# VH-VL binders against UPF0305 protein MTH_811: the designs that were tried, part 3

Target 1, 155 residues: UPF0305 protein MTH_811, of Methanothermobacter thermautotrophicus (o26902)
Amino acid sequence: MKGSDALIMALRNMAATLGVYDLMEVRVFLERSCRFVQERYRAIYVDAYMSMVVDSVLDLKAGFSGTPEMDDARYSLRDALKRLDEINAPTIVGLTVLYRTYVKGEPLHPPGTPFPGGFEVEKKDGVHYCPVKDKQSDNPEALCDICIARQSPLP

## First folded at step 12 (VH-VL)

Design z1 (from y6 with light chain Y92W)
Fold by ESMFold2, look of step 13:
Structure z1 (fold): chain C 155 residues (1-155), chain A 123 residues (1-123), chain B 107 residues (1-107)
Amino acid sequence: as target 1 above (155 residues)
Amino acid sequence: EVQLLESGGVLVQPGGSLRLSCAASGFTFSSYSMTWVRQAPGKGLEWVSGISGSGGRTYFADSVKGRFTISRDNSKNTLYLQMNSLKGEDTAVYYCAKEGEWPQLRYSYFDYWGQGTLVTVSS
Amino acid sequence: DIQMTQSPSSLSASVGDSITITCRASQSIRYYLNWYQQKPGKAPNLLIYAASSLQSGVPSRFSGSGSGTDFTLTIRTLQPEDFATYYCLQSWITPLTFGPGTVVDFR
């Protein structure tokens, strides 16, 4: 079967065993990763991230089927897996990242996620733009290098 | 109908070992994280350990870390707690518990509990 | 670790009373707070999850409120079967921690 079909099946099988302890690991991961989120935005960011994780798990448990593809292939699956291993990402975080990136074609920060200066992740002409992608290059815990979003144009 | 049945609780000497079992029925066992909670006689509840649906991820309270291990056999719908180097303070009724259902599980809770099995650690 | 406290430790009440039990966390647990009821010799029974969501089959005289660090369980029109011990549980992060319990006893 296609590489993406094999990935979807593997993710679905893994999602079938996710539960409360995996959700708690996301919360620990967020504490470690929120260094890139200003303190005044943390609650909104945590809520958005947890919702994204939960929605991804629910989609996979519901038996998601489809043949998603990325027209602008910037990121190899192998590189994403290596990066997730390097940061010791929790299983559910890794599953969510792979699902969002290679199955849904969606960014790791949902559209509308707020950032300093009143900027947000947005979608234009089928492409997602993130206002802070280039700014996260020095953060070893950031996953921006495997995120499908492109850097927003300069204001 | 969800049912959880703990077994294996007996009187053991300090320093001894014991394996508890929790037999599960009425749900797809491998789809749910499972938990052990204990209660010393006349005392409150204490979380002991948890395990993911696959069995690959495990979690322990500091009081038992390094002495207890948790496992599951999904082909037999059975959860286990291996207790080594037992101490008097391990004397308790041990309950197994099942996590709740998606989508409400996003709020993290345990909806079904067994009746418990008593472990007594005494000379 | 997140420490949980409960108040009061015990109380005496009559059938028909309205009672309130409080639970406090040592750090924010948002709304990841469960309430359990336990009768002597029995396993705990889930009453409330997500601070305020009533579990299926639980009588509507039970209600929960709060978020962050301060939470309340209210029992209106206390019934004979409500005399029990009540525990809060934080489910935000491991290790999971219970409150010490509140004994609701018959006067």
Scores: ipSAE 0.735, ipTM 0.923, lowest interface PAE 0.7, mean pLDDT 85
Fold by ESMFold2 at other seeds, look of step 13:
Structure z1 (fold): chain C 155 residues (1-155), chain A 123 residues (1-123), chain B 107 residues (1-107)
Amino acid sequence: as target 1 above (155 residues)
Amino acid sequence: EVQLLESGGVLVQPGGSLRLSCAASGFTFSSYSMTWVRQAPGKGLEWVSGISGSGGRTYFADSVKGRFTISRDNSKNTLYLQMNSLKGEDTAVYYCAKEGEWPQLRYSYFDYWGQGTLVTVSS
Amino acid sequence: DIQMTQSPSSLSASVGDSITITCRASQSIRYYLNWYQQKPGKAPNLLIYAASSLQSGVPSRFSGSGSGTDFTLTIRTLQPEDFATYYCLQSWITPLTFGPGTVVDFR
């Protein structure tokens, strides 16, 4: 069984026991993570994040049928697990991050997620770019260091 | 059909201990978070405690933290509430409740309740 | 902790009336508001979740509205079985908190 297959099975087993209290923990986690986000962007960010979490849980419950190949040169599974433990991430957040990063190969914010100045997460030549990855280095609750997206290049 | 049956409610003295049980049937018990809610005689509803489907994550109201523990035995389809250092204020009917179904569960609700078991804490 | 209030505390009404019960949260809970009905000696029954979504099997004379901090339960064309106590519940974050209840009595 491949490492991706073992991870998918573990995530599916975990997803089977997630419920209302796990969803409430995401909302608490978002309060901590968004404390420096301007109010006008906070609602959009919260909605996008919650949708990503719920969709990830639903995908795992439905038995996601394939595994993409992913380049993990910047963020090993072991490093991601260590980071999630360091921030005491809720179980459902950890599941979502691992699913998005290592099973689906997608960034924690989907392409098109808006940021100040009209910048967005984008995908080019199979690589995702996030306009604010480097700006989050001072936020101890940010997960940008394990997100597959790279910093958008300077214009 | 979903059924929740609480048991274990009796008269106990202040400072005593008691374990409540909630027997579940009609659904895959381990897939659902469970909740205890209580209601003192003539009073409103008060959330007491919650537990994840696996049993690994637990939650408590401030009024019971350190005195109550919640657990489940998924092989027996049974939810437990261990109540220690009981006070008169703990006198209530105790209900267990089941969370709802995905995908609607994203809205966070409880759809089935037991009929309750009465705990009386009195000298 | 999120405080929940309800108004009125009690209400007298006749069969056929339409009534409105209000619930208010001390901070935004968006639409994470549930309504429960409880008859004497019985467990609560879920009526509405997500502020406005009717639970399966609940008559269409019940409706809910609101978001943020202010929520309303409306019962149109009251029936004899609707005389009960009604509670709102916020399910946004722990600790979960109920409103104090609204008693709906037959006039």
Scores: ipSAE 0.732, ipTM 0.921, lowest interface PAE 0.7, mean pLDDT 85

Design z2 (from y6 with light chain Y31T Y92W)
Fold by ESMFold2, look of step 12:
Structure z2 (fold): chain C 155 residues (1-155), chain A 123 residues (1-123), chain B 107 residues (1-107)
Amino acid sequence: as target 1 above (155 residues)
Amino acid sequence: EVQLLESGGVLVQPGGSLRLSCAASGFTFSSYSMTWVRQAPGKGLEWVSGISGSGGRTYFADSVKGRFTISRDNSKNTLYLQMNSLKGEDTAVYYCAKEGEWPQLRYSYFDYWGQGTLVTVSS
Amino acid sequence: DIQMTQSPSSLSASVGDSITITCRASQSIRTYLNWYQQKPGKAPNLLIYAASSLQSGVPSRFSGSGSGTDFTLTIRTLQPEDFATYYCLQSWITPLTFGPGTVVDFR
């Protein structure tokens, strides 16, 4: 069984039918998920996330996706799908999470995404670090528990 | 050439039901979200409903939730609007519309519309 | 839900005039604002998306501006074919909402 090929095929098939209503669902999802983000940063986070979603969809539509590196994931694909279902994630959010986690090996927030206190998502020595991963444990819309990024070390 | 052709608009009684169709051609129908917009006589435009390219995700204005359903048959390149429990305020010309193209679609717009079909709900 | 208003409700203009139409949203919609033109008995036609991006085939005398909650459609050197009703549409989130329209009449 070619689990990785089945994943890429499924993601491409999903991407082929995504449109304006899926994008609107992402914006609603982000407004809820960013409730703990200070107002002045919320617009920046929404723009960054939307760009990442759009780029993921375009990559999959073009067939430019690469072979999945399933060994990078801290969670099995089955566990990620369960988590996405539990939070009732929009289809396009699920596609983006799976694409970034299992195909690209990238965190759910792009490197350079700013956070309060001047912190940002970083990549050091091949490992992605998120400054707020541990702080999101109480957010029911956060997907930090399945994100490949680790909590940034304290300064 | 993109073409959208609505049909099925007729006079119906209050409480009645009606199914509208929108025949699509000139594009890969299943790749595009589709939308219904209506316009009551002498009034402005009102968004009614939307549907994803696969047909699996649907969206409704509050004024029609629970009364209208939206569907599509991608093998027939046809969009449908099932209208139940019709009221006088549902009297309108109903347009179907196609979403725009990637990558510009990130800005969420509708580039082609059908000619509309008139639904009249009266005693 | 996002409420949309337009100003003016109607206006009279002559060929060659420059006119502006304003659209306001009840909350920020960033640049997710579209402008449509509709002539009597016809379907709406897209003029502008993303607040300022001109749709293919639309004359350059049409322009749009704004972000957040306040948006403007400008028609420079009004032509006879520009007498129509103009609607804005927010496409930020569902339910999608149109402005009430602005009728541009020939005087």
Scores: ipSAE 0.735, ipTM 0.925, lowest interface PAE 0.7, mean pLDDT 85
Fold by ESMFold2 at other seeds, look of step 12:
Structure z2 (fold): chain C 155 residues (1-155), chain A 123 residues (1-123), chain B 107 residues (1-107)
Amino acid sequence: as target 1 above (155 residues)
Amino acid sequence: EVQLLESGGVLVQPGGSLRLSCAASGFTFSSYSMTWVRQAPGKGLEWVSGISGSGGRTYFADSVKGRFTISRDNSKNTLYLQMNSLKGEDTAVYYCAKEGEWPQLRYSYFDYWGQGTLVTVSS
Amino acid sequence: DIQMTQSPSSLSASVGDSITITCRASQSIRTYLNWYQQKPGKAPNLLIYAASSLQSGVPSRFSGSGSGTDFTLTIRTLQPEDFATYYCLQSWITPLTFGPGTVVDFR
């Protein structure tokens, strides 16, 4: 892949064809993957994720151009693409993950996203922290291994 | 002005095949997902199939899965529905519909519909 | 699949009446419910999306409400052009499903 300009152009081209069926695929994916989560957390999580997806699509349609806040050689675009292919991610999910990770430099769960126990994704001194990153290491469907957030310190 | 014009509806025999077309104008066709909805005479509306703006992602009702295919030619601004192994229960008026506009599209709706084309499956 | 029901199946009303039509989903569809009006021999027309958002050009005597599984379409001060069949549509997930329709007749 050539630089961030090539990635942004590819993502804009993908975003140009996204519509209602892609949005429904995200909803099906989220409802299935969160089926065993307590109902009130499911609704909040689905709403937050859907808002993030919609915002990412709108940014790309409007021609938003950004530089990641962080430069981290810890993981690569090639590894992210391989991971997304391995889980057969819906096109719009893949777009959102790549946009947030490599263009915006933001975690896959926005700051303030609630988790059981009253924990949430936080941003401190320019670094994002996720309360559940380490707990997802054994989940083959989780995308935490390519998320820029680090594990929150132990309480 | 958005316009959708279906064509190709005719009388066919059971087991036959037919291709419907939907000619689109007044918008950037490739930017919008498209949908086929049908209505049997005197009956309600039934979603049949959908397709992404690029044509690469397709969706079908169980009643037509494996028998119908959906496609589009973005250079001709035309949506297609290929119907194979037709049955009497496929008799209906077939409508094409365009999805709405961003940002309200987050709520997933169809704002413009064609006039419909009648498919009759009978001996 | 999400099943949609509508009540009543039909009703008779006079010009000037206020009527309500109910739509129910077999599981939560949040606010992803559309209302369509269809006159004989014509294509459906979008009235309401997102349960309560009025489509541009639709008269304000139409309104929608509800969230989750229970939804209502209300027509205040019924006009002659409002005698038609009304369908709800869930657009939360595929397969998309319509309600069976409500026929509003003049009488």
Scores: ipSAE 0.727, ipTM 0.920, lowest interface PAE 0.7, mean pLDDT 85
Fold by ESMFold2, look of step 13:
Structure z2 (fold): chain C 155 residues (1-155), chain A 123 residues (1-123), chain B 107 residues (1-107)
Amino acid sequence: as target 1 above (155 residues)
Amino acid sequence: EVQLLESGGVLVQPGGSLRLSCAASGFTFSSYSMTWVRQAPGKGLEWVSGISGSGGRTYFADSVKGRFTISRDNSKNTLYLQMNSLKGEDTAVYYCAKEGEWPQLRYSYFDYWGQGTLVTVSS
Amino acid sequence: DIQMTQSPSSLSASVGDSITITCRASQSIRTYLNWYQQKPGKAPNLLIYAASSLQSGVPSRFSGSGSGTDFTLTIRTLQPEDFATYYCLQSWITPLTFGPGTVVDFR
């Protein structure tokens, strides 16, 4: 769990220097990532993601501590870092992904995020389910492969 | 009290170089992104460049890309703008500006500005 | 790049008037619109961020509204110190872009 402490400290140091230009990079990243999503869902997704980013930065600035056990991690921290580097993720996006995945143990899309067909990210019995995880497998810019959510059993 | 003080503006010939400085005080400099904005005499405001708090990420207007470099020395609380291959159109008052505070920063704004330093590019 | 326009380019007004300045973006910037005031020989001062949020210390006679592409700055009961040039700034994405400015002159 010593590695978890080093990760949290690195994320806090990174969060201390984030600002308006990093936020603008998130917005560019989101517009690129959502270019095939219907406008109604895109607006809700952008708002939810931006809120998650801001909350993550604020949590880290406040000195948030404690992490869940990471039994369900599909990728090691090393492999997640490699993936983020491969897609040239903005620094603040990388911070948010690592914080959510390895410190909070939460999915990259908040529960309740709507998707086409009326589906949502759900949490049942301590497990997060994402309705679109498998659909993103051939998108080279998607981060679903390192998200802790499992594919929802329904299409 | 937040204070920003630009310096280094002088008369320079076309093709010349010049480095501007912005001395910061009254806040934790390394925690804030910084920005350069310029204003030609009698004209409007033009964003020139920005830099992250760490100094690792930099941004430029198309009009200055390849000619200007932005940097910061967080140990000296100083922001710099290196201006090369200067043109007449670079004549302006150059301002430095500090980004605002969390959580309102989500909506991105610049709350404090220096007094500016005048750069004149003339043959 | 996001183009910003302002109207009017200038106006004359008297103390006590209510005036409105508009700013338009070439694409949606949601509410990422700031308003700045600048007096001759001085640096710009932030009035409003997030389209409608007043910066600390700004008098309540200033107000902003709008979202998407169309935004307004309203000054109610114009005071002598309000004669200045006003700029909008989009802060949605880089490159950041200002409107061309609106000069408010004393009549």
Scores: ipSAE 0.737, ipTM 0.925, lowest interface PAE 0.7, mean pLDDT 85
Fold by ESMFold2, fold request of step 14:
Structure z2 (fold): chain C 155 residues (1-155), chain A 123 residues (1-123), chain B 107 residues (1-107)
Amino acid sequence: as target 1 above (155 residues)
Amino acid sequence: EVQLLESGGVLVQPGGSLRLSCAASGFTFSSYSMTWVRQAPGKGLEWVSGISGSGGRTYFADSVKGRFTISRDNSKNTLYLQMNSLKGEDTAVYYCAKEGEWPQLRYSYFDYWGQGTLVTVSS
Amino acid sequence: DIQMTQSPSSLSASVGDSITITCRASQSIRTYLNWYQQKPGKAPNLLIYAASSLQSGVPSRFSGSGSGTDFTLTIRTLQPEDFATYYCLQSWITPLTFGPGTVVDFR
């Protein structure tokens, strides 16, 4: 069985038992992670993050899967698992990160997620760009280092 | 139809132990987180404990941490609450509840409840 | 932990009245607020989730509103079956917390 097939099967098995308490763990995780997010954007950020989590769980419950996009992955699967363990990520957060990074090839913030200054995560020429990726390097709970998005180019 | 039936509520002396059961039917039990909520006579509702669909993640109110454990047997479609070191303030009707459905579950709610079982802690 | 309060603690009303019950959280819970109805000797029944979404099978005379810390349950044109105790529940994070309840009695 291919590595991606084994990962998809593991993620589907995990998704089958996720529920309300796992969603509450995401919200606790967001309280930790948002300590560096500007207050006026936190509601929008929380909503976008929760939507990403819910969509990932629904995809896995429905049996949907994508072709892996590994072109710009910054970490191997082993390194991503170590990073998730280092931050004691909730099960549902880990599932979401692994699904989006290694199955869908999508950034951890959906395209169109707004940031201060009117910037957004965007996709250009097949590459995802995040306006704040480099700003998160000193945040120990941030997962930007394993996100497929690159820092948005300077103007 | 979803059905939840609690059992095991009896009179117990202070310091005693008791295990409650919640028998589930009409849904795929292992796919749903389950919850215990209690209500002392004449009082309001109090969340007690929760458990993930797999049984691997558990959650407790501060008032019961270290004294109660929650478990489930997915092969028997049964939820359990093990109550140890019982006190008078644990006297209550104990309800089990099922979480709601995806995607609305994003907002975290409990849609079906059992009829409850009365635990009385008295000498 | 998030503390929940409700007001009034009790009220008397007549069939046909419109009533409101308020619930307040000690910190923002966005819209993660549920309303339950409970009749004596019976289990609670879900009325509203997500602050304003009506549960299937609940009559349209029930409505919910609010976000952040302040929430309202409204019952228009009270019916005899609506005399009960009403609880709010925050489901934003654990530990889950209920409001203390509002008893709605027949006048």
Scores: ipSAE 0.739, ipTM 0.921, lowest interface PAE 0.7, mean pLDDT 85

